# VHH binders against O-phospho-L-seryl-tRNA:Cys-tRNA synthase 1: the designs that were tried, part 11

Target 1, 364 residues: O-phospho-L-seryl-tRNA:Cys-tRNA synthase 1, of Archaeoglobus fulgidus (o30207)
Amino acid sequence: DFINIDPLQTGGKLTEEARQALLEWGDGYSVCDFCTTGRLDEIKTPPIHDFIHNQLPKFLGCDVARVTNGAREAKFAVMHSLAKKDAWVVMDENCHYSSYVAAERAGLNIALVPKTDYPDYAITPENFAQTIEETKKRGEVVLALITYPDGNYGNLPDVKKIAKVCSEYDVPLLVNGAYAIGRMPVSLKEIGADFIVGSGHKSMAASGPIGVMGMKEEWAEIVLRRSEKYKNKEVELLGCTARGATIITLMASFPHVRERIKRWDEEVEKARRFAAEMEKLGIKQLGDNPHNHDLMFFHAEVLYEISKKAKGGRFFLYRELKSRKIHGIKPGLTRYFKLSTYGLSDEEVDYVLNAFKEIIEKYS

## First folded at step 21 (VHH)

Design f6 (from f2 with S31R V61K)
Fold by OpenDDE, look of step 21:
Structure f6 (fold): chain B 364 residues (1-364), chain A 119 residues (1-119)
Amino acid sequence: as target 1 above (364 residues)
Amino acid sequence: EVQLVESGGGLVQPGGSLRLSCAASGFTFSRYAMSWVRQAPGKGLEWVATISSRGSETDYKDSVKGRFTISRDNAKKSLYLQMNSLRAEDTAVYYCARYSGSWYGFDYRGQGTLVTVSS
């Protein structure tokens, strides 16, 4: 009965269908009885084959798709498959730590595209181009990565222009859409990217770690190469990926997810309204303005000051919100915090706003 | 040690003008966005204006737009706030504040300078 404003969770709440499916398919190897070929993507009942080879490519706007154990593993698979000795990956400074660690694990040198200054902290096509150009002087650039949106500010870079830049430099582009796919309309082909990855449990209402990976046809032979010894196994996927409750709940939620992304404009308006009202309280929304995503980052100096005097110190905000049945702000945060309005009704949005107002007034 | 020292505050009549200055030391000034914040008597701290590290971008509280101008001189490691058309509601202690270049963060603030707008 709580209002949840945690960005990590708002897009991941299970549908009723997924909850029902979970009861039946909760065992980790629950789908394996139906696997006759040794390939997860070839299972026909339940219709995993149809999902991976027909529904998912259409949804992602790509040629070839797979499911992974998370977006991070999908990114690694791509990076690792393209990695060469002393090669470079160019990625945005706002990248998720998993993108960076994936590159390290793959043995790639990393060049970061700098973000702009306050207040936007944006990744621009111009800076992207410059970074690629400079990095090419140092070595071979085998991949570029753009976070869309980033998980810190919820900024949406101009991915189409960035894709054009990458193309001009003959560098393939991977789009990290962990906070996009399943929330908003996204298409690999429309963007002009080579790869796209998403998070099932973050943004597609799956019950556990699962990711989606899409690519152009030309990359399938490289990224989805098969083992020499086990000829039916794809090496970068370690032979098999999500094959229990995760894939089943992903599939069960998928019709709902596919439908809800059509209402993205409403979610954006909701976020903008929220941000505007927060501003009236002296709480500043940072990043893109106007904001174009449900994930928002706030600077609340007023709350920070309150925390210096309030009983419980920096935990006062968490407690105050909890007492009002609002969940999603991490304990101990007052000065800076992220939240999401995704899926909230207008009434719930107003309730949360009023909560912040009341809290500020209480301690004034 | 990071140090921010504000100056330029004082008593001014409504409609008057003041120019605040902030002297920064102990860090690479040109790498950080800088802000002015203020605290009115009996009120909480509120944001007034911010300027990017290179000075190419500025942002203002709505109530001060068109009246206040934030600027900086990186060579002198100085931040400025030109305040025109001052109002009674602008009365506050004004602070110079540093923001992180890598992550938005308000990590250092000066001791402040008092601005009083009164007839």
Scores: ipSAE 0.000, ipTM 0.235, lowest interface PAE 13.9, mean pLDDT 92
Fold by OpenDDE, fold request of step 22:
Structure f6 (fold): chain B 364 residues (1-364), chain A 119 residues (1-119)
Amino acid sequence: as target 1 above (364 residues)
Amino acid sequence: EVQLVESGGGLVQPGGSLRLSCAASGFTFSRYAMSWVRQAPGKGLEWVATISSRGSETDYKDSVKGRFTISRDNAKKSLYLQMNSLRAEDTAVYYCARYSGSWYGFDYRGQGTLVTVSS
């Protein structure tokens, strides 16, 4: 009965169908009873084959798709398959830590595209181009990565222009859409990217860990190469990936996910309205303005000042929100925090806004 | 290619009736259980009713029991939903969905038809 505004959770809440499926298929190898080829993506009962080879590519706007144990595994698979000695990957400074760690694990050198300063913190095509150019002087750039959106500010970079830049420099582009795929319309082909990854448990109403990976046809032979000994197994996927509660809930929720992305404009407007009202309270939304994503980052100096005097100190905000049945702001945060309005009704949005207003008034 | 095309949606007053139709193609219709699902504005997708492949068994959401009737004509590859005693809360986009039969869920859905119940 709580309102949840945690960006990590607002897009991952299971549908009723997924919950029911979970109860039935929760065992780890529950989907393997009719596996005849030894490949997860080829299972027809349940219809995993159709999902991976027909539904998912269409949804991602790609040629070839796979299910992974998370977006992080997908990113690593791509990086690892493209890795060469002393090679470089160029990625945005707003990247998720898992992108950076994946590159390290793959043995790649990393060059970061710098973000702009306060208040925008943006990744620009110009800075992307400059970084690629400079990095190429140092070695071979085998991949570029852009986070779309980033998980800190909810900024949406101009991914089409960035893709064009990458193409001009003959660098393949991977789009990290962990906060996009399943929330908003996204297409690999429309963007002009080579790879795209998403998070099922973050943004596709599935049990985690689970992710999705899409690519152009030309990359399938490289990324999805098969084992020398086990000719049916794809090396970068370690054979079979998600084959229990995760895949079944992903599939069960997919019809809902496919539909809800059509309402993305409503979600954007909701976020903008929320931000505008927060501004009236002296709480500033940082990043893209106007904002184009449900994930928002706020600077709340007024709350920080309150925290200096309030009983419980920096934990006062968490407690005040909890007492009002609002969940999602991490304990101890007051000056800076992120939240999401994704999936909230107008009434719930108003309730949360009113909560902030009341809290500020209470301590004024 | 599997196709499901819904029709019959429209504006109706509370207490009124409406009959939805779904035309199926691209698969052996008579081998699949079929369902109706709906999505109200601002809400998630919800299951409404299911009918077995041969039409011998039906199941309904509790809130629509006694008001809605799901039926099918396998010769015409058509699915139907008779909706009586419509309420404002029945306002939604209604989708025809193919039940996979081997797992809990749907593998294909149509584009939907809008039903608006308003005075």
Scores: ipSAE 0.006, ipTM 0.206, lowest interface PAE 11.4, mean pLDDT 92
Fold by ESMFold2, fold request of step 22:
Structure f6 (fold): chain B 364 residues (1-364), chain A 119 residues (1-119)
Amino acid sequence: as target 1 above (364 residues)
Amino acid sequence: EVQLVESGGGLVQPGGSLRLSCAASGFTFSRYAMSWVRQAPGKGLEWVATISSRGSETDYKDSVKGRFTISRDNAKKSLYLQMNSLRAEDTAVYYCARYSGSWYGFDYRGQGTLVTVSS
C-alpha cells in the first residue's frame, strides 16, 4: 500500500460503504428499477430523492441542488443557460481548463481575470472588479466564475469579497469548488454567490464522473428549464444524469464525507506544517502564505540541481519516491511539483517528509 | 521575438563588486517575474535570485543572501544584479531568465555574461 499524495486522488478514495454499494447497484441503470416519473431526482429507492432534495442543499448551503456527470457538465449547464449572442463570461486565470472549454462550448466570449505575480499567483477582488468593468465596455457580462481553490497553487481567493463585487455589477457568480466541496466546509449562502459546483470523484469519495450543482432558487427556472415536448425532462441535464455506480458511490460515501469536512482545520494545520518542514529542506511553497488548503505547489531548486547529475535524470525523484512507496508526483517533475496531504495521518506526513530529507541527503 | 541580453561581467578580485545588467525586448517585461541563474565551469545551471514583476518581492539562494541584490527598472525593461563581497565560487556565466509561472519554471534565457573572481 502506497502513500498517495496526488491532489486529484486524495479526496476521491472510495469508502468501504461505497465499495459495498457497488455490489448491490453497480449494474447499468440499476437505480432506475423503481423510477415512476422518469426523473433521476425523484427516485426514492435507492433514496436519490432524499439525497438531492434534502441532504445536498443543506451540505452546499443552497436552495436547489442536482447531480451531474462531473463538475464540468454542471459548469456547462450554468453557462449554456445564461448564454446570449455575443455575451461574455469573466473567469479567473487560475481556472481549470474545463471551465474555459465549457464557456467556448456555450458560445461565450471569455475574459480572464489576471493572477498576481510570483510568489502568490492570487486572484484578487480588485482584479476581478477591473476585469468586469473593462469587459462590460465590450459586451454583456452574463456570468462570472471563480475557482475556489485552484488546482495548480491551491489558492483560496477571497470569495466573499469577489461575490460582493459581482453583485455590485449585477453579474451572477459561479463558484467552482471541485477541490473544496467534500474536503472543507463550503456554503453558497455564506459566500453570497449564485451557483456552486463540486466534483464527486475529486473530493467526495465517489467513483466518477459525477458532480454536484447548487444554486439560489431564483435560478432554478432558468437552469433547470423543462422541455416543451417532454414536460418532465430538464433540458440542461438531458433529462437524467448519473444513473449507476457514480451516484450510488457518491451517496454511500456521503455520511463519511459530511463528517470529514468537520476536521478541515486539522487538514490546514497539517499542510502548513508540511510546507514549513519542506522549507527547511530548501523547498519553497508558492501560492497563498499562510496556506489554506491541502493542495500545495512547491519550487524545489535543490531537487532540480540533483536531477542534472543523478542516474535517471529528471525521473530520479519519481523513482526515489516510488522505491519508498510514495505515489502522486508526476514522473519527470523535479523543480516544480504539487501534492496533497489530505487524509494522511501524522505518521504518513512524517514518512513523506523524511523521504524528501533522505533523498536530498543521499545526493549531498 | 523574446530577447534577453546580459552585460557587466568581467574579471574582479575576491571581495570586489560587479553590477550585471540584462536588457529585455520582445515581450511585456513588466508582466513577468525575472531571475538570475549561473553556470560555473563544468557544472549545471544554478538559480541565484528572483524578483517579482513589480519588484516588490525578492528571493535569493542562501549562499548569496546579503551579498547580492536583484533589482529591476520596468521603464527601461532592464534587470540588474548587484554582486558584492565576491568569492572565487561565484565565478560563472550569469544568465537572466524569464520565469514562466508554470510548473516547468523558466522559459527563456539570454546568452550570458562571464564573471571571473580570481587574484
Scores: ipSAE 0.000, ipTM 0.300, lowest interface PAE 15.8, mean pLDDT 89

Design f6 (from f2 with S31R V61K)
Fold by ESMFold2, fold request of step 22:
Structure f6 (fold): chain B 364 residues (1-364), chain A 119 residues (1-119)
Amino acid sequence: as target 1 above (364 residues)
Amino acid sequence: EVQLVESGGGLVQPGGSLRLSCAASGFTFSRYAMSWVRQAPGKGLEWVATISSRGSETDYKDSVKGRFTISRDNAKKSLYLQMNSLRAEDTAVYYCARYSGSWYGFDYRGQGTLVTVSS
């Protein structure tokens, strides 16, 4: 069968339990048929209330949790709740574009924390502190955001130190954990931040779009404020969020997701071994070194040089990998690409490594 | 427009206690870190304590740590300083101050409240 190394997909593969739940609940059903209060998070059958109010807060290490229609909606809800006219958000330069767009939609000015130079591209606590200090001279900083890890290099910044920096400047911190929550252990309380968001379809083995949002209790009244007219409706959630297949698959996968994060050390060791073997082939791993996440970014000059000669040109790598039943590197990429080893067996990792070796040797 | 009004000062014996209050108006109190600063006779302004806008973090000058407690009530727009185990060297005019962009900086202060610690 095909080996999938696409970072977007390796943490989002449905469990068998989620597939079965979809059959039971997805055949035209709406969870709203069981709603007694007009609010998704209060539905007890299926047990959405228990999931949101008991299971998720423990998993996220937070006081209050909700589900959203993707991590991008969760980020916007936090930003919009804290937004003021002419205020600023400080966010890392490695952020996903949806963090930037959410800030624009919330009417916030944006200051980007610069990343370090080649080859690390890291976000440091020092650069974070300097950017907050500089930005406060221009206006009020209402929120900071850190991407943990980023989706470009797979870097895991020192979020505990960044949280301390933000606390010293009295700026709340949002941790965007879309590639962390559901893959690795993460706790809002242990980090010392104010908000955390995750992606169900990227990292929690759920059908999308679905996200999770956690916060300290002190923020619940602000972010989850109720409508003046419709007293049971939370304004930022437009009353209700993820319903149907997305929430059902998230809940069905959750027991297995909670278990799999306990094996994170194995996933990191696997990624480091993969990167070390790629380096022996002349394919350089960029970002954190030692690397601390399953998502890796490579600079492969050797594959680029081959692409100049090979039949098929820049598509040669895609074709060679596909012929070996390896999917996940986008067609046309040779010189730079990212991949994920999450969930691969040691045998599958060895198979992928040997495929790269064979391809290079074939064109030598 | 910004107003900070301190109260609660007075004459107290060494080892005694006082509670200072500061009523804030003319700005969004819950969005600012707040400090107490003091000025002893013949000396410059001295930072005493700071509390974050949410009240979750506090910091103190070493000489008052363990004796003074800074607190705030954002609903009442009020800042407090509980002063225990007072010493003669705590004698000063105490000012409520608004954080201005650095941890020890301020842009507004009140008129102050006099604390005199004397046998």
Scores: ipSAE 0.000, ipTM 0.087, lowest interface PAE 25.7, mean pLDDT 88
Fold by ESMFold2, fold request of step 22:
Structure f6 (fold): chain B 364 residues (1-364), chain A 119 residues (1-119)
Amino acid sequence: as target 1 above (364 residues)
Amino acid sequence: EVQLVESGGGLVQPGGSLRLSCAASGFTFSRYAMSWVRQAPGKGLEWVATISSRGSETDYKDSVKGRFTISRDNAKKSLYLQMNSLRAEDTAVYYCARYSGSWYGFDYRGQGTLVTVSS
């Protein structure tokens, strides 16, 4: 039984319920067998309507929710619906590339909020405010985006303060929670932002591509505007989105996901204990300190030094971990890598820590 | 064009001192964390020290802590490494490196300056 510590995998492992649903519903457009209106979000059997209009808004802490074909399409839908010629979006420098590409596709100019210095690389409310102020001198700022957490360092910015800053400048805020929604408690209303997006396949134990999108009611008629000719079709969603295995696995996993986020404090403590033990081995955690997410980034000079004399060279760490049934660090990485402890038992965390200790001792 | 030019290397006796310099151009130096890395003949690169973009934080490889000091002067776009109590194991070509701020590591380095510690 292999332990996987890849941040891309730790929040997306299917539940048994989702595996069974995939077997039963995995054919093509199988959820559409009972569609009576031509709208995905109105299908009552399977209960997509209840999921999208009742369960998701409560889970996201928002007024209106939809599913999308990945968080990237949710971000694009928001950006495109607000886009104007020569307008700007302000987004954090730790953003996922799909945020940047979505803004380019929407025809928006992009201003990046600089991250702080080594070793934290954080996004601050102050830098957000400065960037909005400077960008407003260049053109209309129609949207701000904050990545919460980022996929590089696992940093959780002070998103409530950032939302307050955006509100003071009258700029709507989109929270990219692809590594948060389904792993940790998060609420659009508590944050005070305008939009929130999440990734089903990264963090909600679903088969991808699938994403979730939430918003304040005031944005629904803009983002979810309907076609003039096809009056039941929402333009930004191209009428319908996830119509098969992806939505079914998301729904099947949802009861499990709703419960697991209640244990987030335990996940943070496991990550902090893991990082502290790695520091004792000479492996330094970069990013927020104290760290507040399961995704961690490490500088491991001791492992790089070993790679210079080990038989496998740069691949020695991958091989040593694989021989101990540990996967998730990319082959060839030694000096810098990221990992996630999400969902591991205390015994599994100890097993991984002992593996690093044994590897270092073997080459001492 | 990003340029990093190291200087200050040379031959020194064990226990001696050297001060390395790195002149930076072609980018906003004050925006980037900077590192010294080194390469002994026939071996791979080894990280030595890193300093934050504003100079407020530093970190060192364990074997050089207390002997080496990294510093920077953002007005002069210069990075420095003061090396004291030099040992034979410190013999290497020393490179000034710009840290990318991601798990990919460093994106630029200079041509290097040779430090030889020999009795």
Scores: ipSAE 0.000, ipTM 0.294, lowest interface PAE 15.7, mean pLDDT 88
Fold by OpenDDE, fold request of step 22:
Structure f6 (fold): chain B 364 residues (1-364), chain A 119 residues (1-119)
Amino acid sequence: as target 1 above (364 residues)
Amino acid sequence: EVQLVESGGGLVQPGGSLRLSCAASGFTFSRYAMSWVRQAPGKGLEWVATISSRGSETDYKDSVKGRFTISRDNAKKSLYLQMNSLRAEDTAVYYCARYSGSWYGFDYRGQGTLVTVSS
């Protein structure tokens, strides 16, 4: 009965269909009873094959798709497949820690594209190009990664221009769309990327962990190579990924997810309205302005000052919001925090705004 | 030691102008974005404007857009705030603040300079 404004959760709430599916398929190996070939993507009933080979590629705008155990596994699969000794990956400074760790795990050297300074924190095509160029002087760049949007600020870089830059330098591009796929329209082909990954539990209303991976056809033989011993098993997917509730809930929610992305403009408008109202309270939305995503990052100096004297100290905001049945701001955060308006009604948005107003007034 | 010293505050009539200055020392000024924040009597601290380390980017509170201009001179280690068309609601103590990043925020702030807008 809480209003949830946690970006990690707003896009991942299960649909009713998914919840019903969960009751039936909750066991970890529940789909295995229907697996006749030893391949998850070949299961016909339930229609996992159709989902992975027809629905998902269309949705992602790619040629070949797979389901993974989260976006992080997908990123690693790509990085590991393309990794060479002493090779480099170029990724944005706003990247998720899992992107960085995946690169480390894959044995890649990492070059970060610097973000711009306050207030934008943007990743620019120019800086991307410069980083690639400089990195190429140090070694072979086998992959570039762009976070779209990033999970800190909700910034949407110019991915089309970045893709062009990568192409000019003959570097394949992986788009991390963990906060995009399932929330907003996104297409690998339209972007001009080589790979795209998403998060089912973050943005596709599925039970986690679950992710999606899309690629151009030319990469399938590399990334989805099969085992020498087990001829039907894809090595980078460790032979099998989602075996129960995760894949079934993903599929169950998918019709809803396809529809809700059509309302993205409404979500953007909602976020902008929210940010504008917060500004009136002296709370500044940082990053892209106007903002183009439901995930927003705020600077609230007024709340920080309140935290210095309020009962409970830095935890006062969490407590105040909790008492008002608002969930999503982590305990201890006051000066800087992120939130999402995704899926909220106008009334809920107003309620949250009013909560912030009341809190500020209470301590003024 | 990091030092920020504000100056230029005073009493001004509505519609008037003031120029605030901040002298920075004890750190590499040119590496940090700088901000002005203000606190009105009985109110909380409020962000006013920020300028990037190189001075190429600026941002303002909506209520001061078009009226206030933030600038800096890295050679002089100085931050400025030109305030035009001042209003009663602009009355506050104005602080120079160093911005050190999204996680660290404003890690240093001066003692402030009082701006009073009154008829």
Scores: ipSAE 0.000, ipTM 0.211, lowest interface PAE 14.3, mean pLDDT 93

